Miniprotein binders against q9bqp7. Designs and how they scored, part 28

Target 1, 240 residues: q9bqp7
Amino acid sequence: VPQNWFPIFNPERSDKPNASDPSVPLKIPLQRNVIPSVTRVLQQTMTKQQVFLLERWKQRMILELGEDGFKEYTSNVFLQGKRFHEALESILSPQETLKERDENLLKSGYIESVQHILKDVSGVRALESAVQHETLNYIGLLDCVAEYQGKLCVIDWKTSEKPKPFIQSTFDNPLQVVAYMGAMNHDTNYSFQVQCGLIVVAYKDGSPAHPHFMDAELCSQYWTKWLLRLEEYTEKKKNQ

## First folded at step 20 (miniprotein)

Design yj18
Fold by OpenDDE base, fold request of step 21:
Structure yj18 (fold): chain B 240 residues (1-240), chain A 94 residues (1-94)
Amino acid sequence: as target 1 above (240 residues)
Amino acid sequence: SREELWDRIFELIEKGDYEEALRLLREYIEKYPDNPLALYIVADLLFDMGRPEEARKVLERAKELAKKTGDPDLIEYVELLERLIERLLEELKK
């Protein structure tokens, strides 16, 4: 049980989306402060097993590809992810934002993969927007807040070369989503409440993406796990 | 505890004491024969020890079990190690 319990949901905020669909999605810039990011907390609190497997994987990849080949591979993965997020931001942005949709960004297998999910996405409220939890002292950059099948969700877009049909196969992604949700629900820059999460795993080959919907109950379960990871991070930093 | 045992195994591997790590892993596998992770780690250590034929045999079982569990990352790690073992075995035949 977390020593410092904090609720994921803010009882002072209405669960009803304020009828005023903001004409423009929120895009709050991430301030680079001494405050740890969600990603940093998760990375620093990986299990010994997770660390071991990743280190071994890296060593084996270098053995297969060479050092330069592995650097190129890593750079390509990063670039593909970045381009995918840029394309999604362009697609989900209101049409009036004359950002020249680079048609080349839209011609990706990942974009093809998520087309069926995008049909169910509406009411975009935030895109690439910073969240801060002042009490729990962490920050994050969320990908999207929108309605998925009529439910307001924190949406996190992931790229994969391999099928991830189960939410358990997404590792710490559920923790990331609920961390963003909990921060947003208590961030004064946001006036609305989110109770659901969505992880979308997009595939390079254009095969249909897997949506992993997280209801309020599942979000609450992962929130407890997130709080434990945050406490572990805090303890590790006190001992350094 | 199971967790303490795994911590000890990882510590031994970090220290380069692969023989003792393998001993503990083998004891673990005797108790839990359907653990693909333990089998993968055994194969990985055997590969590092220059025992690719033994690594291949263990990894075949790890691969089968990993596919049954549906862990995509473990499957990836197994397939990567499989390619490396096959490459090494081909080099040793020249």
Scores: ipSAE 0.799, ipTM 0.946, lowest interface PAE 0.6, mean pLDDT 91
Fold by ESMFold2, fold request of step 21:
Structure yj18 (fold): chain B 240 residues (1-240), chain A 94 residues (1-94)
Amino acid sequence: as target 1 above (240 residues)
Amino acid sequence: SREELWDRIFELIEKGDYEEALRLLREYIEKYPDNPLALYIVADLLFDMGRPEEARKVLERAKELAKKTGDPDLIEYVELLERLIERLLEELKK
């Protein structure tokens, strides 16, 4: 139970799009300052179980691959994720459909994996766009805001070399989505709000991506958990 | 509560009291015998303690249960540890 509750939704904003659609998705630049990002808050408030599993995984990977092998593995995972997000931004940008795209950027199992999801995505309102929650004092960079199967969603794209069929395998990903949603709904750079979320896990081998849809009720449940993590983060910083 | 027990287990691991952590983990597994995460942690501690034959036995059960849950992260952790245990056991024969 958070001690300082704040609503995820903004009653002064509508989730119903008007008849006119903007021709260019929003891309608010991320401002580097001292307020914490969503991902930093989540990293700094991991449970003891999460910390144990991560540290043991690192130790075991180093035992298997060696220090240099683990560094190369980590760099490769980062590059694959970066290229995937660049490709998705290119695919979902309306200006990119008017220009020739880099074919190498679009060639990956991850892009093949999400094709069936992309068929249900329309009305792109934001891509790789910064959000800030002034009152709760945190920032983020969301991947996409678009309609999925007729519902306006904050969409988060994830890559995985192994299937993640359960939402529990994405423990912090739902918190990321609702944190971005809550920030966007109260950010003066945006004139609309979003009440649904979508986590899409794409696979390197091209297997169909696994969507995890979050309706408004589920988002509200995860919002409460996000507020607890943010409170924990704030308390830790006061004690440092 | 279950949360308090897990917090204590991880505190003991951080302190390096692996034998006491194992005792509490075995108590937990007695109540919840089909928890693949708990079994994985037991195997992981046994591996670090230089008890790879015991770790291997526990990890076989953890692997079966992890595959039934379909948790890809836990499956990855189990398979990685299995490879390391087998390598250590093979080295000890030499």
Scores: ipSAE 0.641, ipTM 0.906, lowest interface PAE 1.0, mean pLDDT 85
Fold by ESMFold2, fold request of step 21:
Structure yj18 (fold): chain B 240 residues (1-240), chain A 94 residues (1-94)
Amino acid sequence: as target 1 above (240 residues)
Amino acid sequence: SREELWDRIFELIEKGDYEEALRLLREYIEKYPDNPLALYIVADLLFDMGRPEEARKVLERAKELAKKTGDPDLIEYVELLERLIERLLEELKK
């Protein structure tokens, strides 16, 4: 059980839009500082099993591809993920008009893969926006906050070829979502809250993406796990 | 406990004491024979110890179990190691 207990939801906030909400999605800039990011916390609290599997996977990939081949593999996966997020931000932004020079950004199997999901997405409230939990003292950069099938969600977009150096985050993807959610719900830059999460896994070949919906109850369960990881991180930092 | 056993196994691997790590892993597998992760780690150690024929045999069982459980990450680890084992065995036949 976490010692530094804090609720994920803020009872003084509504999940409903109000007249004072901006009509343009929020994009709070991420500022570099000493406050730990969600991904830093998760990276620094990996189990011995996760560390072993990641290290052996790297060694085996280098044996298979060579050092330069492995560098190219990881660079390509990172670039594809970056392009995917850039395309989604552009598609979901009501103020952007795409130009011909950005056409290749939108021509992707990953973008084709999410089309059926995007039909159910509306009411975009935030895109690529920083969140901070001032009480628990962590930050993050969420992908999207929007309604999915009528539910306001923190939405995380993923490619199917997520780099294997991030295998430790396979169990951690729901933790990222709820950490962003909890931070947003208590961040003074936001006037609303969100109680649901959505993880969307897109495929390079354009096959229909897999949505993973997280209702409020599931989010609360993962929030407890996130708090434990954050406490573990804080204890390690204190002993350094 | 199981947690203490796994911590000890990973500590031994970090120190390079693969023979003792393998002994503890085999003891674990005797109690819990349908754990594909344990079998994968055995195969991984055998491969590094220069025992690829033994690694191949263990990995075949790990692959069967990983496919039944549907863990895509473990399946990827198994298939990557399988490719490396087969390459090494083919090179040794030359």
Scores: ipSAE 0.650, ipTM 0.911, lowest interface PAE 1.0, mean pLDDT 84
Fold by OpenDDE base, fold request of step 21:
Structure yj18 (fold): chain B 240 residues (1-240), chain A 94 residues (1-94)
Amino acid sequence: as target 1 above (240 residues)
Amino acid sequence: SREELWDRIFELIEKGDYEEALRLLREYIEKYPDNPLALYIVADLLFDMGRPEEARKVLERAKELAKKTGDPDLIEYVELLERLIERLLEELKK
């Protein structure tokens, strides 16, 4: 049990969508503060096994591709991910706020992959928006808050070249989602509550994306794991 | 504990004591023969030790087990190492 227990859900917030949904999705800028990001917490609290495997993978990739080849590979992966997120932000943004849609961004296999998911996405409330948990002292940048199949979710979009049919294969992504949920639910900049998460794994070849829906119960289970990671991070920082 | 053993194995690998790491991994595999991660690490160490034929044999079993578990990351690691082993074996035949 986490020593510093804090609820993922805010009992003071109503689950009822307030009728005053802003016509424009929230886009709160991430402030560069001394506050750790969700990503930083997760990265710094990886298990020795996870760190080992990633380092070995990197070494083996360099052996296969060479140093320059690996840099190029990493750059391409990053660029593909960035373009995918930019395309999604453009798709999910209200038409009035749409910068000229670079049609080239929309022709990706990843965008094709998520089309069936996008059909079930509505009521976009936030896009690329910063969240802060004041009490637990962490920040994050969430991809999307929207209704998926009529349920308000924190949605996290991921790119993969490999099938990830199970939520367990999404590594720390469930922790990231619940961290964003918990922060948003207690961030004063947000007036609404989120009880569900959604991880969408998009595929480069355009094959149907896998949606990993997280109900309130599953979110609560991952929230406990997140709190433990956050405590571990906090302890590591005190000892440095 | 199982966790302490793994920590020790990783420490040994970081120090470059691959022989002792392999010993501990083999003992672990005797107890837990269907652990694809342990088999993968054994194959990876054998590869670094210049023992690619032995690495290949161990990795074949790791690959089969990894596919059964459905861990896409482990499958990727196995496939990467497989390609590297095959490349090394081809170089050694020349």
Scores: ipSAE 0.799, ipTM 0.945, lowest interface PAE 0.6, mean pLDDT 91
Fold by OpenDDE base, look of step 20:
Structure yj18 (fold): chain B 240 residues (1-240), chain A 94 residues (1-94)
Amino acid sequence: as target 1 above (240 residues)
Amino acid sequence: SREELWDRIFELIEKGDYEEALRLLREYIEKYPDNPLALYIVADLLFDMGRPEEARKVLERAKELAKKTGDPDLIEYVELLERLIERLLEELKK
């Protein structure tokens, strides 16, 4: 049980969109502060097993590809992910629908992969927007807040070359999503609340993306795990 | 506990005490024979120890089990190690 329990949901906020919600998606810039990011907290609190497997994988990849080959591989993975997010932001942004979309960004297997998910996405409220949890002292940059099949979600877009049909195969992504939800729900820059999460795994070959929907109950379960990770991070930093 | 045992195994590997790590892993596998992760780690250690033929045999079982579990990350790790073992075995035949 977390020692510093904090609710994921804000009882002072309504789940109903306020009529005052801007028609334009929010894009709050991330301020580089001493405050840890969600990603940093998760990376620094991986289990010994997770760290071991990732380090072994890296060593084996370097053995297969060489050091330069592995650097190139890593750079390509990063670039593909970045381009995918830029393309999604362009697709989901009302303002950019009028700009000449870089056709090259839209001609990706990842974009093809998510087409069936995008059909169910509406009511975009935030894109590439910073969230801060002032009480729990963490920050993050969320990909998207939108309605998926009529439910307001924090949506996290992931790229994969391999099928991830189960939410358990998405590593710490569920924790990332709920961390963003909890921060957003208590960030004064947002007037609304989210109760659901969605992880979308897009595939390079254009095969249909896997949506991993997280209802309020599942989000609450992962929120408890997130709080434990945050406490572990805080303790590790006090001992340094 | 299972967690304490794994922590000890990883500590041993980090220290380079692969023989003791293998002993503990083998004891674990005897108790839990259908654990693809444990089998993968055994194969990986055997590979580092220059025992590629033994690594291959263990990894074959790990691969079969990993495919049954549907863990895409473990499948990737297994397939990567498989390619490395085969490459090493080919080099040793020259």
Scores: ipSAE 0.799, ipTM 0.945, lowest interface PAE 0.6, mean pLDDT 91

Design yj18
Fold by ESMFold2, fold request of step 21:
Structure yj18 (fold): chain B 240 residues (1-240), chain A 94 residues (1-94)
Amino acid sequence: as target 1 above (240 residues)
Amino acid sequence: SREELWDRIFELIEKGDYEEALRLLREYIEKYPDNPLALYIVADLLFDMGRPEEARKVLERAKELAKKTGDPDLIEYVELLERLIERLLEELKK
């Protein structure tokens, strides 16, 4: 149980979407702050088991590929993820000005993988937008807020070379989603709130992406776990 | 407790005291023989200690159990180590 409980939802806010038709998705700029990001909190609070497994995986990959081969592998994975997010922001944006030059940015296995999901996405309210939780003192950059099959969700897009058909097979992604949700629901830059989450795992080979929907109850359960991770981070920082 | 035992095991691994880490891991596996993570860590240590035949034997069991759990990260770790063990065994035949 968290020592310092705080609610994920804001009772002062409407849970109904704004009725105004001509809204441009919000894109709040990320500001340089002293406060920690969601991803930093999660990275700094991995268990000793998680750290061991990741370090051994790195060492074993280096044995298999060589130092240069592993560096190239990780660079390619990062670049593919970056291009995927850029393509999705472009696809979901109502902008008339396009930054893509080649069709290759929009033609990838990952984009093919998510096509069936994108058909169910509408009402985009935010894209690549910063969130801050003033009280709990953390910041994040969420990928997307939109309706998925009629439910307003914080949506997180992930790339994977391996299938992940079950939510427990994703790393700390559910904690990331609820951390963004809690921050957005208490961030004065936003006038609405979101109670559902969606994690979409796209595959390099174009296989159908797997959506992991999180209703309000599941989000509340993961929120409790996020609060524990944030407490752990804060205690570690006091000892630094 | 279990958490204290695992903390001790990881401490020993960090220090490079693999023989004592293996002793504690084998005691754990005697109590929990169907834990694929514990078996994977044993195989990983045996591989680093230059005992790839023993590592292969343990890893075959870890792989079987990891597939039953459906943990794709552990499955990836097991299969990567398996490839490295087989490569080392092939080199040793020469």
Scores: ipSAE 0.635, ipTM 0.901, lowest interface PAE 1.0, mean pLDDT 84

Design yj19
Fold by OpenDDE base, fold request of step 21:
Structure yj19 (fold): chain B 240 residues (1-240), chain A 94 residues (1-94)
Amino acid sequence: as target 1 above (240 residues)
Amino acid sequence: SREELFERIFELIEKGDYEEALRLLREYIEKYPDNPLALYIVADLLFDMGRPEEARKVLERAKELAKKTGDPDLIEYVELLERLIERLLEELKK
C-alpha cells in the first residue's frame, strides 16, 4: 500500500466537461523544472531483472550491429517515433490550424496501422500537452486527450515492430497513462476530468494497431502501482 | 524468493562468476523446468563462455516456451541471441 495515497480522480471535477468542446486542443508547454517526469520515474524504478535484461540486450545488439550500427539503430527508432507523433498531431489537429501537412509524414506504415483506431477518435481536447501533479510532484507530456468510441480517454500512441496484443505486453505504458491522467485531473490548467485510458500500439508494417482500453477500474489499479513507483523514486533520491 | 534468487544470479554474472550463476540457474530449472527466462539466461551465459552448441540447444527450448508465454521482449532477446550463436557457429566452421 502506498504511504502517500492520493486519488486518481478529482471529485470536484465533473466527468462531463460542461464547456463547449474547445475549438482548439490544449497544448500546454512542458516547463523544464527540477520536477521529475513520469518517464524518468519509471526508468529509475525498473526492477533489477528489467535493468539486467535491457543491459544484456544492448550488449548483444552492439555485438550484432557494432557500436556505430547500434547508435544508428537507436537514432532511427527515435526518429520514427517522433515522426509518427508529429503525423498524429497533424491529423488530430483542427483543419484550420493544419499547417502544410508534410504528406511524407502521412505515408508511413504506422499511420496506416492506426487508421482503424483514428476513425473512432473524436472530440480532441489536448495534443502534446504538459501535465503537472503539484501535490505528488511529477510532470509529464501526454500525447492526446480525446473521445474513443464515445469515452473520453488519455490516449498514448506507441510504435512497435512486434505484435503486442495484450496490455501486459506494454510494460510500463499503463502506468504512464494513469500518471498522466492523475496529473491532468488535478492540474489547474485543465477544467475537465478523464476516467479512461487508451494505449494504441502501431506497427511499422501497417498491420492493424492494437487498442488497449483501460476503464476507470483498471486505471485505479494501475494508479496504485504508479504511486508505489513514485514512492520508490522519491526514496532513492533521498538516499543519493 | 524467486526475485532474491535472480538478483543474486545477476550479481554473480556482473562479477564474472558464471559457474556459480549457472549452478543456481540449473537448480532453479530443475524445480521450474518451464521458465523461459532462466533458460534464456543459461543460453546467454553459455554463449559468453564460448559454448555456442550448448547455448543453441538450451535456447531452442527457451524460444518455444517464450512463444507460449507471449512475452514479446523475451522473444526478441531469444531471437537476437539465436542470430549471434548462428553467426559464431558459422565462423567456427570456417
Scores: ipSAE 0.803, ipTM 0.954, lowest interface PAE 0.5, mean pLDDT 91
Fold by ESMFold2, fold request of step 21:
Formats: C-alpha cells, sequence, structure tokens
Structure yj19 (fold): chain B 240 residues (1-240), chain A 94 residues (1-94)
C-alpha cells in the first residue's frame, strides 16, 4: 500500500522489438548524481532481522577465518562476481571477438554453469546499461535485456557457491529486477518496454544454473514491494 | 507482534543482556516449537554465553528444521555455527 503508486508498464510502448535495427545492444552510461541507485535503496532499507543476521554471520566468519582471512574471502567473492559479469558482457556482445578478450575471463565454473541458459538467450537489446526513473527519482545499471525462450526479459546474473533451486531463496533480487524494469519502461533513452524478468543463479562448480522466470503478474507483485522500499528510503532521508 | 518481539530480542543481544533475550526466546519457542530461526538464535546466544554443549543440542534441532524450509541463508548460518561449536568443544577437551 504505497502512498504514491506508479505503473511498472508503459501502455504507449510496444512489446515488440524494432526488427529494422537489431544489431547493437544499448549501453547507456551511468551518470553520477544525487538521486539514489536501486542497490543503495535496497541496502538502506534492510529489515532489522536481516541486519542482525548479517552482522552475526560476519562475526562468525571472522572467528572462523581471522580478520585477514575474512577480508581475503570477501575480496575473492567480489572479484569472482565482477569477472563473471565481464565474461557475460563479452560473450553477449556481437562486436567483440574472443581473441580480443582475456581467455581466463571465459574459463570459470560460473561460465560453464550458464551455458545451457545462454543457448535460450537471443535478441540482446541492452548490456550493462543505465536506467533512470525520473518521476520516482532513482537510477540503476541493469545487466542485460534479451529474449529468454522467446520472452523479452530484464536479466540479472548472480553467482553463488551454494544451490538456490527456488526463487524464494533469492531474497532482494526480484526487487532489483523490477526496479530496473520500471525505470527502463519510463526512460526516454529506450523506445521499447519489457514485461518479464529472469534471475539466473550460476554456480562455482559448474553445476547447471537455475533460471527464475518472472512473468508480468509476478513482476507487478514485486513492483508493489519495490515501491514500498523506495518510500521507506525516502522517509529515512527526510529524517536525516 | 512477532516482528516487534524479535526486534526486542535483537536489541537485548546487542546490549549484552543475554539472559533476558534467552527468556523471551524460550517463551516464543513454547508457543512455536517448529521455528528454525528462533532455535538458531538460541544456539547462537548459548555459544556466546560459553555454553557450547547446550548450543550444540539446540542447533541439531534447528538444522533439521532449516533443511525443511530450504532457506539457504539460514542453512549457511547453522552450518557455520556448528563448525565453530565443534571446534570449541575439541579445544576444551585438550
Amino acid sequence: as target 1 above (240 residues)
Amino acid sequence: SREELFERIFELIEKGDYEEALRLLREYIEKYPDNPLALYIVADLLFDMGRPEEARKVLERAKELAKKTGDPDLIEYVELLERLIERLLEELKK
């Protein structure tokens, strides 16, 4: 029950991609400004339970690994995620060849993990592209917009060392996807819209990635939750 | 409400009032014995209180219930705490 509801979809935009210009994915640069990012909003509106459990987990990891060991663990997780996203952008970009990229970038369990998903991905329309929702006043950087099994999706790529077979185990990821979707659908840099989402969880050991498809109805349900988080963020900043 | 109760429990633990936090958690578990999060927090608290044998017993039940829910974050928390409890118990027997 957001106070200021706004639609996720734009009825003035086509669901169909422009067939006359399919060759180059959009990559809108992210501009730094005072408006918050999707990631910032979500981080600043975590529940007290989430904050408590994360802090306890950190303390337990430090107890197990030592302070230096935990720093190294955290750095490695970040690096693995960064390399995974770089590899996917390279693979999905039609204007790059493998010869012009680091071969080590493409050799990981995570890349093996997503191979069966990539075979169902086509019609890439955007890669690592900025979105802005001017009315709701937030910005983001989406991973990918492409067709998955014939449905145009905002696609979010995630790495995990443990299996996540159900969408319920991907806590804030659905909110991130719909926030990008809503922004893109109302951003003048884009002439089309997207009504579906996909979260792909890749595994370090190369096990088959789990795709979590989100149809328009599910996206609308998560959009309402995103609007509540955005309102909560705004109220917190008003009191600072 | 449940949310208010757990926020109070978290505040007590952060302030170091472990006995009151444990009392509230045990009252909750009497009413809702199948809550793996509540059992995990009890085990976590007992570990900090220097009662690792009691923590281990409670955590075994929490682990059973966590596997039923399929919550990967809770399962990770339980498994991490289990390793720490076992390490402490091994050190104490030396």
Scores: ipSAE 0.707, ipTM 0.932, lowest interface PAE 0.8, mean pLDDT 85
Fold by OpenDDE base, look of step 20:
Structure yj19 (fold): chain B 240 residues (1-240), chain A 94 residues (1-94)
Amino acid sequence: as target 1 above (240 residues)
Amino acid sequence: SREELFERIFELIEKGDYEEALRLLREYIEKYPDNPLALYIVADLLFDMGRPEEARKVLERAKELAKKTGDPDLIEYVELLERLIERLLEELKK
């Protein structure tokens, strides 16, 4: 049980978007501060097993590809992910006319992969927007807040070359999503709250993306796990 | 606990005590023969120890089990190690 329990949902906020919600998606810039990001917390609180396996994988990849080959591989993965997010932001942004869209960004297997998911996405509230949890002292940059099949979600877009048909295969991604939810729900820059999460795994070959929907109950379960990770991070930092 | 055992195994590997790590892994596999992770680690250690033929045999079983579990990361790790073993075996034939 977390020592510092904090609710994921804010009882002072309505689940219904206020009529005052801007028609334009929010894009709050991330301020670089001493406050840890969600990603940093998760990375620094990985299990010994996870760290071990990743380090062994890295060593084996270097053995296969060479050092330069591995650097190129990692750079390509990063670039592909970045381009995919930029393309999605362009697609989901109402202000960006199709004419301003880099056609090359839209011609990707990843974009093809998510087309069926995008059909069910509406009511975009935020894109690439910063969230801060002032009480729990963490920050994050969320990809998207929108309605998926009529339910308001924090949506996290992931790229994969491998099938991830199960939410368990997304590792700490559920924790990331709920961390963003909890922060947003208590961030004064947002007038609304979210109760659901969605992880979308897009595939390079254009095969249909896997949506992993997280209802309020599942989000609450992962929120408890997130709080434990945050406490672990805090303790580690105090001992340094 | 399983977690504590694996942590100890990882510590041994980090120290370069592969023989003791293998012993503990083998004892674990005797109790839990269908654990693809344990089998993968055994194969990986055997590879590092310059025992690629033995590594291949263990990894074949790990691969079959990993596919059944559907863990894409473990499958990737297995396939990567498989390619490395094959490369080493080809070099040793030269």
Scores: ipSAE 0.760, ipTM 0.942, lowest interface PAE 0.6, mean pLDDT 91
Fold by OpenDDE base, fold request of step 21:
Structure yj19 (fold): chain B 240 residues (1-240), chain A 94 residues (1-94)
Amino acid sequence: as target 1 above (240 residues)
Amino acid sequence: SREELFERIFELIEKGDYEEALRLLREYIEKYPDNPLALYIVADLLFDMGRPEEARKVLERAKELAKKTGDPDLIEYVELLERLIERLLEELKK
């Protein structure tokens, strides 16, 4: 049980969009603060086994590709992810705010992969927006808040070259999603709350993306795990 | 615990004590023969020790088991090591 329990959902907030919901998705910039990001917390609280395997993989990749080849590989993976998120932001943004759509960004296997998911996405409320949990003292940048099949979700978009048909294969992604949910639900910059999460795994070859829907119950379960990771991080920092 | 044992194994590997790490892994595998992670680590160490033929044999079993578990990351690690072993074996034949 977490020592510092905090609820994921805010009972003082309604799920109902007030008529004053801005027609434009929120895009709150991430402030450079001493506050740890969700990503940092998760990275610093990996198990010794995970750290070991990742380091061994890196060494083996360098042996296969060379140092320069591995750098190029890493850069390409990063670039592909970035371009995918930029393309999604462009697609999900209101037409009036559409900067000149780089048509080249839209011509990707990843975009093709998510088309069937995008058909079920509506009511976009936030895109690439910062969230802060003031009490638990963490920040994050969420990809999207929108309705998926009529349910308001924090949506996290992931790229993969490998099939991830099960939520368990997404590792810490469920923790990331609930961390964003919990922060958003208690962030004063947001007038609404979310009760569901969605992880979408997009594939480079354009094969249909896998949606991993997280209901309120599953979100609550992962929230407990997130709190434990956050506590572990906090303890590690006190001992440095 | 299993976790404590693997932590000790990782520490030994980091120190370069591959022989003791292998001993502990082998003892573990004797008790738990169907652990793809343990088999992968054994193969990986054997590769680093310049024993690629032995590494290949162990890795074949690791690969089969990894596919059964459906862990995509472990499968990737196994396949990467497999390619490296094959490359080394080809170089040694030249």
Scores: ipSAE 0.804, ipTM 0.953, lowest interface PAE 0.5, mean pLDDT 91
Fold by ESMFold2, fold request of step 21:
Structure yj19 (fold): chain B 240 residues (1-240), chain A 94 residues (1-94)
Amino acid sequence: as target 1 above (240 residues)
Amino acid sequence: SREELFERIFELIEKGDYEEALRLLREYIEKYPDNPLALYIVADLLFDMGRPEEARKVLERAKELAKKTGDPDLIEYVELLERLIERLLEELKK
């Protein structure tokens, strides 16, 4: 029961891109400003339980791997995730040339893992694009907006062997997707809206990725949870 | 509430008062015996207290329940702790 409820969908926008939509996916630059990002909101609204469990996980990983081993582990997994996102942006960009692609970037188990998903992806509208909810005052950087099996989705790409950053270890992934969706639907840089979400979990060994589809009803349910987190963040900042 | 109880438990663990934290956790589990998170925290605490055989027993139940919930983070926490407990038990037998 958020006090400042706002709809996730914009009734003044159509589901379909208009005839003047660009043929190249949108990539709105992320700008520095004082309004919070989705990831900062989620990080700053961790429960004490979430903080405790994440710290215990870190301590246990260090016990298993040693401090240097843990640093190497986290660095490698962060790099793998970064390269995975860069590869997907390159693959999904219609203007990519062979010279612009790093062949080593495209040769990974994670990319193999998502091939069957990519066959169902079409109509790419945005890649690595900034979004801003101008009324609720938050920003984000979404991975992809495209059709999946005929449904226009905000798509979030995940690797299964990433370090467990706080957000991912607390089931906040659906909240990220709907926060980006709500922002995009109310961002003047975008002329269309999106009502569905997709979370794709890729595997290092190339095993088929697992898609998690979120229809409009499920997105609306997670949107309510996102609004509560944003409200909590705002109240914390008022009391500082 | 449950949240207030667990916040107290986490504070006790942070301070190193493991016996009191364990006592409160066991009181909670007596009332709610099928909570996999609570069972995981008991096992985690017993491991730090140097009681790995007891930790392993509790963790077996926590693992069973965590798999039923489908919580991937809790499953990872349980499996990581399981590996550490087995390593410690093997080391102690030397």
Scores: ipSAE 0.675, ipTM 0.929, lowest interface PAE 0.8, mean pLDDT 84

